# Ledger of designs, part 253: VH-VL binders against q0atu2

Target 1, 119 residues: q0atu2
Amino acid sequence: MLDKKARIRTSREYRNVFEKGKRLSGRFLIIYYVENALDNNRFGFITNKKIGMAVIRNRIKRQLRAIVREYQGQVKNKHDIVLVARAGIGKSSFEGMEKDYIAIMKKAGLFARNANKID

## First folded at step 11 (VH-VL)

Design z41 (framework fv_daclizumab)
Fold by OpenDDE, second read of step 12:
Structure z41 (fold): chain C 119 residues (1-119), chain A 119 residues (1-119), chain B 106 residues (1-106)
Amino acid sequence: as target 1 above (119 residues)
Amino acid sequence: QVQLVQSGAEVKKPGSSVKVSCKASGYTFTSNYMHWVRQAPGQGLEWIGYINPSTGYTRYNQKFKDKATITADESTNTAYMELSSLRSEDTAVYYCARTDSWYGYMDVWGQGTLVTVSS
Amino acid sequence: DIQMTQSPSTLSASVGDRVTITCSASSSIGYMHWYQQKPGKAPKLLIYDASYLESGVPARFSGSGSGTEFTLTISSLQPDDFATYYCQQYDSYPLTFGQGTKVEVK
């Protein structure tokens, strides 16, 4: 799992990202991102009942956390980033989610210049 | 039952102001954003802006930044939109509509408030 | 701003007809939302995220599309379906709607 310091945990932290951050939509994900005053990135994950039952939502969150962990070292520092799962994500493969994540993060310009694990 | 009930029709003179209300019921008022959308006679829909009732944070369409002021009162579960310096072009039906904080579909609408501006 | 252009602006059809409405975005966006509006009434959410039906919406309604092109389809038009339909994007601010497609009786 993501380190505690790499997690958005409080409602206040989430609100800050939603209100002050930028928003970009992918096929399966919406990302909200804003610069923070820390030396590390923090990630949050949002799902709702329209995604599916709790088991599905938990699976999605687990998969998204895995994706985030995989590319965490390649993301520009000092960002709070919230991943919001869109309705269609439940029908997507892990690879599809990963592809969407990479695409939307690229579009947001959140990958470091020296990132090598992204297509 | 989730519903939004707006104030009644208004007839105003040019240069005056009008404040339309939108009372929410059937859900936690602070859990959703409240949007305002206008529709001129025989025309389409235009987004004006939204408010996060929990924080008071607002975002406006640049077109309406000097025209509309959106507020909310948690104690009464009511959102407001004030239109200033009314002109004939402001004649329209104005709707409040609920969204969540991140997806952006408006699943519940008020019945609309007709604001007529005429000399 | 992202401009949303619907086609056609007006559509004449008969009960039982298959109806297709398109919405074109000026730039690539995520999923589209669709609303139905009847005269004197507020818009009603039909489809969210391009292809998902809102609760209570008949299965004859469907949506598809990606990128810049989206479609709303009514498989078999019913009397209750004569209305104006709007697409809407929430990818960027300001939020924008299509100009609307009026589905009227032929």
Scores: ipSAE 0.472, ipTM 0.861, lowest interface PAE 1.2, mean pLDDT 93
Fold by ESMFold2-Fast, scan of step 11:
Structure z41 (fold): chain C 119 residues (1-119), chain A 119 residues (1-119), chain B 106 residues (1-106)
Amino acid sequence: as target 1 above (119 residues)
Amino acid sequence: QVQLVQSGAEVKKPGSSVKVSCKASGYTFTSNYMHWVRQAPGQGLEWIGYINPSTGYTRYNQKFKDKATITADESTNTAYMELSSLRSEDTAVYYCARTDSWYGYMDVWGQGTLVTVSS
Amino acid sequence: DIQMTQSPSTLSASVGDRVTITCSASSSIGYMHWYQQKPGKAPKLLIYDASYLESGVPARFSGSGSGTEFTLTISSLQPDDFATYYCQQYDSYPLTFGQGTKVEVK
């Protein structure tokens, strides 16, 4: 499970990432990210009705949280990062989302170049 | 029914200012960002800026930072754009448009307000 | 600023024609939308995220592309489709639109 302290929970915190953050688009994901004043990373997840019904959006959020959790040790500390699911994400595989996440995080300079799954 | 209703046409003298309103209805005003876009006669679309009605945070196209001031009044669900030091080249139709901020598409537009600057 | 250039600026077409409009970005972009504007009216969202049809938009409209080259296609032009079409990038600020492509009667 992704620790509660590692989650963006308030609308104010989400707005800060959107308004102050940098943006990078991948195949299935867009990330918004900004350095925070904390000693840990926090992650947020955005979906909209364009992706599908609530059951599909909830599945996507669970899968994205699992991916983030698996690679959390590779992410540079002190960042708030929001993952925004693109319209086509519902047709992707888990592996497809995972590859896209790694690629985007590396391009953003937030991730080690040799990021592998943590055993 | 989601609607944006703008104030009526204005005819202004050079050097004066004008304040255009955009009244939102049919949705939670503070849940979406409001953009302003202009279109000079026979020309294309030009982005001016946006406001987050929930916080008052604004972002401007650098070209308009000394020309346009965007505000919002949550009590009346109304966004405003004030143009200062009007010149003939400011003659245009001005549109407000609602966006899903994370996705950046403008899904609902006001009908437009023609501002004519003439002596 | 990212410059969005549309081609052609104007095209003359007949009902039933297949119409293709292109949009070129001056640098690689990840996210863009298409709008339709009829004379005297506000723009209307047509395609979001390069390839997805907005609710209520007829299936004859489609979008494709990535990076710097994007295309809007109307598979069989209808009388209601004579309008100006604009692409818009949502990659960086300031947000920018193409100059527009006017689809007019031949």
Scores: ipSAE 0.661, ipTM 0.889, lowest interface PAE 1.6, mean pLDDT 91

Design z42 (framework fv_daclizumab)
Fold by ESMFold2-Fast, scan of step 11:
Structure z42 (fold): chain C 119 residues (1-119), chain A 119 residues (1-119), chain B 106 residues (1-106)
Amino acid sequence: as target 1 above (119 residues)
Amino acid sequence: QVQLVQSGAEVKKPGSSVKVSCKASGYTFTSNYMHWVRQAPGQGLEWIGYINPSTGYTRYNQKFKDKATITADESTNTAYMELSSLRSEDTAVYYCARTDLWYGYMDVWGQGTLVTVSS
Amino acid sequence: DIQMTQSPSTLSASVGDRVTITCSASSSIGYMHWYQQKPGKAPKLLIYDASYLESGVPARFSGSGSGTEFTLTISSLQPDDFATYYCQQYDSYPLTFGQGTKVEVK
């Protein structure tokens, strides 16, 4: 799980990201992102019924949180980022989701220089 | 039953304005975005803009930024679109349509309002 | 702006035919939907996110594609399917539609 401080908590905070943020689409993920005035990054996760049944949606949310946590140290500071799972994500492998996340974050300019080369 | 009901047809003179209404029922009005789309006679669909009824936030197609004003009245579950400085090329059927907040597909549409601009 | 171009603009078909409509985006997009419109009626959502069938839509409709090339297929055309079909991108603002493909009786 991500620390409470690193999570977008309220519907008001989610709406701020959607209304003020930039949008970028990947193969399985859409991100909305905006610079915040805090001293840390915050993440939100959206999975709706169009993805599939509860067991699939719960798996996807768990996997997305694990991916975000793994790469959180490489994300440029002071951003609110919402990950929206696309309908097709239920057919993706964990590796497929991870690669999509890395690609979309790099394209958005949200990864620090050489972030993808850290092992 | 989710339904969007629009106001009736309008015939207006060049230079005037018109305000079209879209009354929502059967769902929580503030849980979805409301979009406006137009269709000129014999032509395709053209996106005008949207409103988030819960916040009043709007986004417009640049082409319509000085032409259309979208508002919402949460107390009556009604969205409005006002068109100003009408020209003959504004003659079209105008639709309101509901979207989810994440995926942006327009799953419920109003019946359309014909606005005719004629001398 | 992202331009959505449909092919063909018009096609004539018979009941039972397999119909294929293509939608091409001027740049790679991640998100698109398909709508059906009959004369005098509002558009109806058919396919969301390129390949997912909206509830209540017959199984003869299907969608596929990614990047810049997307396809809507009707496997066995029925009388109720004579209509105009539109693709729409939801990747960036402003939202844009294809010019439409009219499926008319042969």
Scores: ipSAE 0.013, ipTM 0.681, lowest interface PAE 7.8, mean pLDDT 87

Design z43 (framework fv_daclizumab)
Fold by ESMFold2-Fast, scan of step 11:
Structure z43 (fold): chain C 119 residues (1-119), chain A 119 residues (1-119), chain B 106 residues (1-106)
Amino acid sequence: as target 1 above (119 residues)
Amino acid sequence: QVQLVQSGAEVKKPGSSVKVSCKASGYTFTSNYMHWVRQAPGQGLEWIGYINPSTGYTRYNQKFKDKATITADESTNTAYMELSSLRSEDTAVYYCARTDVWYGYMDVWGQGTLVTVSS
Amino acid sequence: DIQMTQSPSTLSASVGDRVTITCSASSSIGYMHWYQQKPGKAPKLLIYDASYLESGVPARFSGSGSGTEFTLTISSLQPDDFATYYCQQYDSYPLTFGQGTKVEVK
């Protein structure tokens, strides 16, 4: 799980990221991201009915939070980032989602020079 | 049953303004963005802008920023698009369309409103 | 602005034909969608996010591609498919559409 301060909670905060942010697409994930005025990063997670049943959507959200938590130390500070799961994500492996996350974050310029999983 | 119903055809003189309405039903009006797109006779589709009905936030195609005003009335579930300083080149069918906020596809469209600008 | 270019602008086809329409973006894009428009009607969403079929759309329609090159395919053209098709990018503002591809009877 991510700390409370690292989570986007309100609909207003989500709308700010969507309306003012940049977008970048991966195989299973799309990110929306914008620089914030805080001293920390915040993450949001969106899964919709096109992914599958609630059980599948909840599994995906849990796995995405775990991935984000593992790599949070590599993310450039002061960003609000929303991860949106694409319809096909339910067919991916955990490792597939993790690789996609790393690739898209590097492409967005949001990862430090080296991005390694915390041991 | 999700539906967008637009106001009827308009004939306007050059230099005047027109205001087209788009009434939404069958879904939570504030959960989706409303876009406006036009199509001149025999031509393709041109994006004008969108509104977030929940906040009133708008984004415009730069070509229309000094010409189009998009508004929404949450109490009547109606979006509006007003064009000022009409020219003959503004003759077109004007569509409203709702989008999924995160994925950005326009899944439901109004029937269109023909605006004719002639002397 | 991202320019979306479709090819061909017009194609003539017969019922039962496999039809392919291409869409090229001037820069790499994340989201793109395909719409169908029949004369006198509003556009209808066919495919979202390059490859996902919208609910209620026949399985003969499919999409593929990523980055700058995208394709819409109709595997076995039906009479109901004679229409104009548009691609649209949803990567950056302003949102832009291709010029359209008219699929007409041969």
Scores: ipSAE 0.014, ipTM 0.668, lowest interface PAE 7.7, mean pLDDT 87

Design z44 (framework fv_daclizumab)
Fold by ESMFold2-Fast, scan of step 11:
Structure z44 (fold): chain C 119 residues (1-119), chain A 119 residues (1-119), chain B 106 residues (1-106)
Amino acid sequence: as target 1 above (119 residues)
Amino acid sequence: QVQLVQSGAEVKKPGSSVKVSCKASGYTFTSNYMHWVRQAPGQGLEWIGYINPSTGYTRYNQKFKDKATITADESTNTAYMELSSLRSEDTAVYYCARTDIWYGYMDVWGQGTLVTVSS
Amino acid sequence: DIQMTQSPSTLSASVGDRVTITCSASSSIGYMHWYQQKPGKAPKLLIYDASYLESGVPARFSGSGSGTEFTLTISSLQPDDFATYYCQQYDSYPLTFGQGTKVEVK
């Protein structure tokens, strides 16, 4: 479960990330991300009917939140990040989603792994 | 049903301006983004920009930032695109198209508006 | 800007033929769509996210590919399929389309 302050809450906040953010696609996920003026990261999660029925979409959201929580200590601070599930995610394993998340976050430069890395 | 209806063909003199309308029906106008795309005679599709009707936020292709102004009127469910300082190279069919904001596919298109610039 | 290049620019085919259209991106992209346009009409969404069929689109259409190379296939061409096809990237702004592939009667 993610702390309340680490969640994007309002439609206005989601739109800000979409409109002003950068976009990067992985195999099962798309991320939209923008630097914020806060002391923490915030995450949002989007699923649509192309993924499957409500039970599948709810499972995917729970699994994505668990993945984000597990790796939150590696994410560069002061970012709003929205994870958008692609149509094919419903056929993915948990491990497949996790691997895709790590790959996208590294490619976006959002994982703080090197002392000399700059946002 | 979901439909976008554009204003009729225009014939304009060089140096003049034209404002094309796109009236939406059959869906919640503020829930989707509206894009504008042009197609010059015998050529392919070229993206101009989009508007979020809910906020008025716009994003433009840099090529068109000094040429096109995109607006929306929530009270009439109508998007507009104004082209200024018309030149012969602006002769084209102009389309409006609705997009799912998270996935960026244009699933409903207007019928197109032919703008002809001639002396 | 990401440049999308389609091949061939024009394709002559007969009803019943298997037709393949390719789309190449100037840099690796993760997300793209295909549209169909008939003369005098607006484009229609055909395939979204490289491989998923839009509602109402016949099953003879399919898409595949990743990275820089994408293909649209029509397994058994029908009279209604003679049209121009466009790929579009949704990886970065500005959004860009391929130049189009016209599928015409042989």
Scores: ipSAE 0.257, ipTM 0.794, lowest interface PAE 4.3, mean pLDDT 88

Design z45 (framework fv_daclizumab)
Fold by ESMFold2-Fast, scan of step 11:
Structure z45 (fold): chain C 119 residues (1-119), chain A 119 residues (1-119), chain B 106 residues (1-106)
Amino acid sequence: as target 1 above (119 residues)
Amino acid sequence: QVQLVQSGAEVKKPGSSVKVSCKASGYTFTSNYMHWVRQAPGQGLEWIGYINPSTGYTRYNQKFKDKATITADESTNTAYMELSSLRSEDTAVYYCARTDAWYGYMDVWGQGTLVTVSS
Amino acid sequence: DIQMTQSPSTLSASVGDRVTITCSASSSIGYMHWYQQKPGKAPKLLIYDASYLESGVPARFSGSGSGTEFTLTISSLQPDDFATYYCQQYDSYPLTFGQGTKVEVK
């Protein structure tokens, strides 16, 4: 589970990431990200009805939070990052989502350069 | 039913200004961003900019930043676009279109407003 | 700015034909949509996220592609499909559209 401190919670905070952040697309995910003035990183998660029913969207959000939590030690400090699930994510495996997350975070320069290689 | 209804056609002289309205109904006006797109006769689509109706935050295509002013009135669920210093090249059909900001597809469009600039 | 170039600009086709429209981006993009526009009407969202059909869009429409090359296919053209088609990138600002592909009767 992600610590409360590591979660984007309010519409104002989400709006700030969208309006002032950078955007980068992966296979199943889009990330929006911006530096923050805090001591820690914060993550947000966006899904829409085109992914599927609430049960599927809730499963995707839980899986994305688990992935983010597992790799949080590799994320450069002081960023607000919103993960937006693309329409195809519902047909992806957990491993597929994980690999896409790692690839997109590395491409964005948000993972530590000297970390062990991840697939 | 979600609808965007635009104001009627305008005929304007060079150097004047025009303000086009776009009234939203059937959804929560402040939950979506509103874009403006134009189409000159026989030509393609050209993005002008967007507004967040809940905050008034705007983003413009650099080409239009000194030409177009986009505003929104939450009390009437109406977005506006004002064009200044009109020239013949501004003759076009102007569309408003609703988007989910995170996904950026324009799923509902107004019917269009023809603005004709002639002497 | 990312330039979106469609090919062909105009094509003539008959009912029942397979129609293919290409959209080429000047830089690699990760996210794009397709719109259909009939004469005198506003554009209509047809395909989102390169390959997914908007609700109510017939299964004969499909989209594919990634990076710089995207394709819209109509597997068996129907009379209702004679229209102009536009691609649009949602990768960076300003948002840009292709110049349009007009599908007309042969």
Scores: ipSAE 0.720, ipTM 0.904, lowest interface PAE 1.2, mean pLDDT 91
Fold by OpenDDE, second read of step 12:
Formats: structure tokens, sequence, C-alpha cells
Structure z45 (fold): chain C 119 residues (1-119), chain A 119 residues (1-119), chain B 106 residues (1-106)
């Protein structure tokens, strides 16, 4: 699991990202991202019932957390990033989710310049 | 039943202002964002802006930034849109529409309010 | 701004026909949303995220597409389907709609 300090946990924190951050849409994910005043990144995850049953939603969140952890060290510091799962993500493979994450993060310019696992 | 009920038709003189209301029921008012969309006679749909009723945060289409003011009253579950300095070009049906905070589809619409601006 | 262009603007068809409406975005976007509007009525959400039917929408409606090209299809047009259809993007602000496609009786 992600470290507690690497998590967006409060409604206020989520609202801040949505209201003040930028938004980009991928195939399976929407990301909202904004700079924070910390030395670390924080990640949030949003799913709704249109994704599927609770079991599915929880699976998706678990998979997204795994992806985020995998690439966490390659993401520019001092960002709050919320991943919103789109309806189609329930039909996606893990690899598809990962590919979409990488693509959208690249588009957002959130990977560090020295990142080497995103090719 | 989730529904949005708008105020009645308005006939206004050029230069005047009008305030249209949108009362929400059947759901938690502060759990969704309220959008406003315009439709001139025989024309398509134009997005005006939205409000987060829980915080009062608004976002406007630049085209309407000086024309529309969107507000919300949690105590009455009502969103408002005020149009100022009305011109004949502002003649249109104005809709309120609900969306959640993270996704972009408008799943519930008001019945629309016709605002007619004429000398 | 992202411009949404629908094709055609007007479509004449008969009951039972297969109808296809296209929506083109000026730049690559996420999924498209589709609405149906009948005269004197508010728009109604039909399809969200390009291909998912809103609750209560008949299965004869379907959507597909990605990038800049999206389509709405009615497999077998019914009398209740004569209306104007709009595509909409929420990829970037300002939110924008297509100009609409009026499906009318042939």
Amino acid sequence: as target 1 above (119 residues)
Amino acid sequence: QVQLVQSGAEVKKPGSSVKVSCKASGYTFTSNYMHWVRQAPGQGLEWIGYINPSTGYTRYNQKFKDKATITADESTNTAYMELSSLRSEDTAVYYCARTDAWYGYMDVWGQGTLVTVSS
Amino acid sequence: DIQMTQSPSTLSASVGDRVTITCSASSSIGYMHWYQQKPGKAPKLLIYDASYLESGVPARFSGSGSGTEFTLTISSLQPDDFATYYCQQYDSYPLTFGQGTKVEVK
C-alpha cells in the first residue's frame, strides 16, 4: 500500500485538487493534478458505481495503487494527483490501465526528466 | 425522484438583468455540481459555467464571464444564474444540469427557462 | 477551445433504419457524451464515456469511437427517436457541444 503521507485522504484535499488543479482525460483515467507545498507526492483515487460493484471498484483501486507505486519514484515531486476511474476501466486489463496511466502522465508532463521506465 | 425545477419564463428589456433559479430535489444538493447551459432559438447548446454548491467554487466559460453570475443556496437546494446587461442576443432557453464532481456527463436537466430580451 | 463537429446536420430516415451520427473533435479527447433533445424539452443523456448507455436508454442506441472521431448509432430507428442529438466533450474547458444532428422523418 501507499504510505499514508503519500495519500490524499480528506475531502478538503480532494476538493483542492479538483478546484485548483489541471485536468486531463485518458482512455480509462482522468487525472487531476496540482502542485502542493510538501516534499512528497500524494495520490487519490476515485471510483463510482458506474464502474461496477464494490468488488470491482475495490479491485480497480488496488490495481491503480499498484501502478502508482510502480512509477512513484519517477513522478515529479510536490504534486497532489487524483486518479478518477472512467467507466471503461472495468473492462481493461492491468496492462491497459498501466499504459493509460503512463500515457496520461506523460501528457501531463508529470514524469521526471530522468524517468526511464516509461518507454 | 431526482429532479431540477427551474423558474418560469422571463421577458426583459435590453440593459436589464434577470436571475434564473434551479431547485434541486431527490438528492443531496451539495454532492453534485450544477452546470448552466444556454440554447438560443433554433441553435445548439452552449456551456456557461458551473458551481460547486458545497464550496461556492465556480468556473465560467470565458465567453460568459462578464455576462453570467452563478450562485447557490444550500439552505434551499437552489442554484441561481444571473444575467446582466441583457441584449437581444441573450434571448435563449437556459438550462441547469447536474453532474458529479469528477465526471463530465450531465445526467439530470432542468426543464429550461426561456429568457426573452426585446425592446 | 475544442470544436465539436457533427455529421450530418440533418438526417432523414424511416422507422427501422440504421442511423449513424458522427462527431469529430478538433483535437484528441477522451470519451464523448451524447444527448437527445426533443422539441420544447431539455436534453437527455443517452450515452456517456463514448459507449455506455445511461440507465433507461434502449439498447438500440450505441456509441463508439476514440481520439477525434466518435459515433452514435441507432440500430433500428423507432418513432420515439426522431429528435436532435448532440455530442459533448468534457476533456477541457470550456465544455463544448456539437452543433446537433436533427433526425427527422423521411
Scores: ipSAE 0.471, ipTM 0.862, lowest interface PAE 1.3, mean pLDDT 93

Design z46 (framework fv_daclizumab)
Fold by OpenDDE, second read of step 12:
Structure z46 (fold): chain C 119 residues (1-119), chain A 119 residues (1-119), chain B 106 residues (1-106)
Amino acid sequence: as target 1 above (119 residues)
Amino acid sequence: QVQLVQSGAEVKKPGSSVKVSCKASGYTFTSNYMHWVRQAPGQGLEWIGYINPSTGYTRYNQKFKDKATITADESTNTAYMELSSLRSEDTAVYYCARTDHWYGYMDVWGQGTLVTVSS
Amino acid sequence: DIQMTQSPSTLSASVGDRVTITCSASSSIGYMHWYQQKPGKAPKLLIYDASYLESGVPARFSGSGSGTEFTLTISSLQPDDFATYYCQQYDSYPLTFGQGTKVEVK
């Protein structure tokens, strides 16, 4: 599980990412990202009812947290990043989600130069 | 029932201003962003801008930055759009539309307000 | 700005026909939304995120596409479907719509 300090927790923090950050769309994910004033990254996760029932949404969030946790050490610091689950994500495998995450993060240039687990 | 109800049609002289209202009901007003869209007679749709009713944060289409001012009143669940220095080219039906800011589709629309500018 | 170009601008069809409307974006976009508008009425959301039906929309409507090319399809046109259809992108600001496709009776 992500550390508390690595989580976007307040509505204000989420709004800040949306309003001031950049956005990129992947196949299953949209990411919003903005630099923060911290020394660490914070991650947020967004789902809506169109994704599916609460059980599905919670599963997806759990999976996304696992993916983020796996690669968080390779992400450039000082970023707030919100992962928004797109409608099709409910039909995606974990591997598909992971692949999409890696692809979109690469496109955003959010991986550190020394990252070596993203091939 | 979720609905947006706009103020009635307006007839204005060139150079004047008009303020259109959009009252929201059936949902938490501050939970969604409110967009404004213009449609000139026989023409397509043009995005004007949006407001976050909870913070007052606005984003405008550059084309309308000097034409439209978008505000919101949480106490009355009402969004407003003021058009200044009206010209005949501003004649159009103006719509308010609710969106989930993360996903960007406009799922609820007002009925539209016709603003006619004529000498 | 991302320009959205729909084709055709006008489409004449009969009840029961398969109707296809395309929307081309000047740049690659993540997702597309489709709206239906009838005369004197506000637009209505039909398809969100390129291929997902809004609640209450008949299954005869479908959407597909990615990158710069998107399509709205009506498998069997019904009398209630004669209207103008718009595509819309939310990938970058300003948000932009296609010019519209009017589906009229043949």
Scores: ipSAE 0.525, ipTM 0.874, lowest interface PAE 1.0, mean pLDDT 94
Fold by ESMFold2-Fast, scan of step 11:
Structure z46 (fold): chain C 119 residues (1-119), chain A 119 residues (1-119), chain B 106 residues (1-106)
Amino acid sequence: as target 1 above (119 residues)
Amino acid sequence: QVQLVQSGAEVKKPGSSVKVSCKASGYTFTSNYMHWVRQAPGQGLEWIGYINPSTGYTRYNQKFKDKATITADESTNTAYMELSSLRSEDTAVYYCARTDHWYGYMDVWGQGTLVTVSS
Amino acid sequence: DIQMTQSPSTLSASVGDRVTITCSASSSIGYMHWYQQKPGKAPKLLIYDASYLESGVPARFSGSGSGTEFTLTISSLQPDDFATYYCQQYDSYPLTFGQGTKVEVK
């Protein structure tokens, strides 16, 4: 789970990320991201009814928060990042979501670690 | 029951301006973004821009930045698009369309407003 | 700016035919939608996120593809399907549409 400081909580903050941020699409996820004025990262999560019923949407949000928490140390500081779940995410495994998250964050240049540093 | 109803057809002279309205009903006007798209006779669709009715924030296709002004009135649930310095090339059907801004598909469209510019 | 190119521009078909329309993006995109437009009417959302059928759209419509190549298929064309079809990318601004594919009676 992410602590309060690492979460985007207000409609105003979500709106700022959408309107001023950059966008990158993965297989199951879309991210919107913008540099913030804080010295920490914040994450938001968006699902819609096209993904499925509330039970499915709540499961997806819990799994995405767990993935974000696990890889939080690799994310470059000072960013607000919103993860938007695509319609197909309901058919994905946890591992599938995790791989997509890592791939999209690397493409966005938001991961501080890369293959050369982990070897 | 979600509906977008646009104002009627306009015939304008070159150099004049026109303001097209789009009245929303059946949903919370401020929860969705409103896009404007045009279609010249016998041609395809061209995106003009959008507005967030909650804040008044707009984004324009660079091609239309000096021609189109998009506004919204929350008290009447109405979006507007004004076109200035009309030319014959601006003759088109103009559509408003609602979107969930995170996903960007236009699920509800107005019926269209024909703007004819003649010399 | 991402250019969306549809092929063919016009397609003649008969009821019962399998119809395939292609949309090619000038660069890799992650997110796109398909719309249907009948003469004198506003466009209607058919397929969102490349492959998901909008509520109320008949099962004969399907979408597939990723990256730069996307396809809309009508498995058995019906009279109501004679229309113009447009793809749209939602990967970057400005939003862009394909030029349209007109499916007309053979």
Scores: ipSAE 0.632, ipTM 0.886, lowest interface PAE 1.8, mean pLDDT 90

Design z47 (framework fv_daclizumab)
Fold by ESMFold2-Fast, scan of step 11:
Structure z47 (fold): chain C 119 residues (1-119), chain A 119 residues (1-119), chain B 106 residues (1-106)
Amino acid sequence: as target 1 above (119 residues)
Amino acid sequence: QVQLVQSGAEVKKPGSSVKVSCKASGYTFTSNYMHWVRQAPGQGLEWIGYINPSTGYTRYNQKFKDKATITADESTNTAYMELSSLRSEDTAVYYCARTDEFYGYMDVWGQGTLVTVSS
Amino acid sequence: DIQMTQSPSTLSASVGDRVTITCSASSSIGYMHWYQQKPGKAPKLLIYDASYLESGVPARFSGSGSGTEFTLTISSLQPDDFATYYCQQYDSYPLTFGQGTKVEVK
């Protein structure tokens, strides 16, 4: 659902975010984030077995990508951001994940209304 | 089965250095971070730092930045922690413990290495 | 640095008792874990992410809390549960542990 350019895809890229990035935790999500040298933002998504079976983890990843896509225009440009799903995310609603994402991105100072877009 | 096996107890003179090893088995060594934690006799746990074995990236508790050096050898699946300029306050049991790259709970611990600094 | 303070530092209990240990963070945190340590042994993960039970840990252990106040509860204390318990924050670096709560026989 996200453009290929907006996705963190390689192990090397993920490692850079985890090693050099800042971290903030929310109710259902942890984000790791670092400035990049690109013209755009990139997002990564991590789920593990503690969340549940593959079908549940895949559903969570799809829902998180949808949330990120909806709000991508509000994210400050030139960041690599990885969303890590906490164990409790399987009990959350879509709305709950969305609210947590918005709250954590605001707390990180990563949200700006259409900062680099001509209205 | 996943396990971490540490080197044996050490008795060192003040001003000397000690290097403790932690050999990992039963998992992919480069997929997890390795942390070091110490515990002085009768005291609580104190975090020293970690290494990402896949990259060699390290992060230290500022208190230990000039005291501890953490390294890893992928060819032997072994992590090391060297303490320099030993003083009596460095007498402690030193533990290695693994975490994943993102969730950060220490689910497997080594048995501990007692380092005693005495004249 | 975030300071983690446990209460009580020591408690005496009998088998079958409900035991509650509190952990207070000096700043609001979103991510913490609980460990158990028996004399002469390495710590063992009990509860991750404040409220989730690690595999192989008995169901009598539970965790709860958010922000600055977290609790570990043992619903019916067993002989194997006499140990020291540590909370740990993983919200920011450096990682910090509470001072420990020793659960000893009455």
Scores: ipSAE 0.256, ipTM 0.793, lowest interface PAE 4.7, mean pLDDT 88

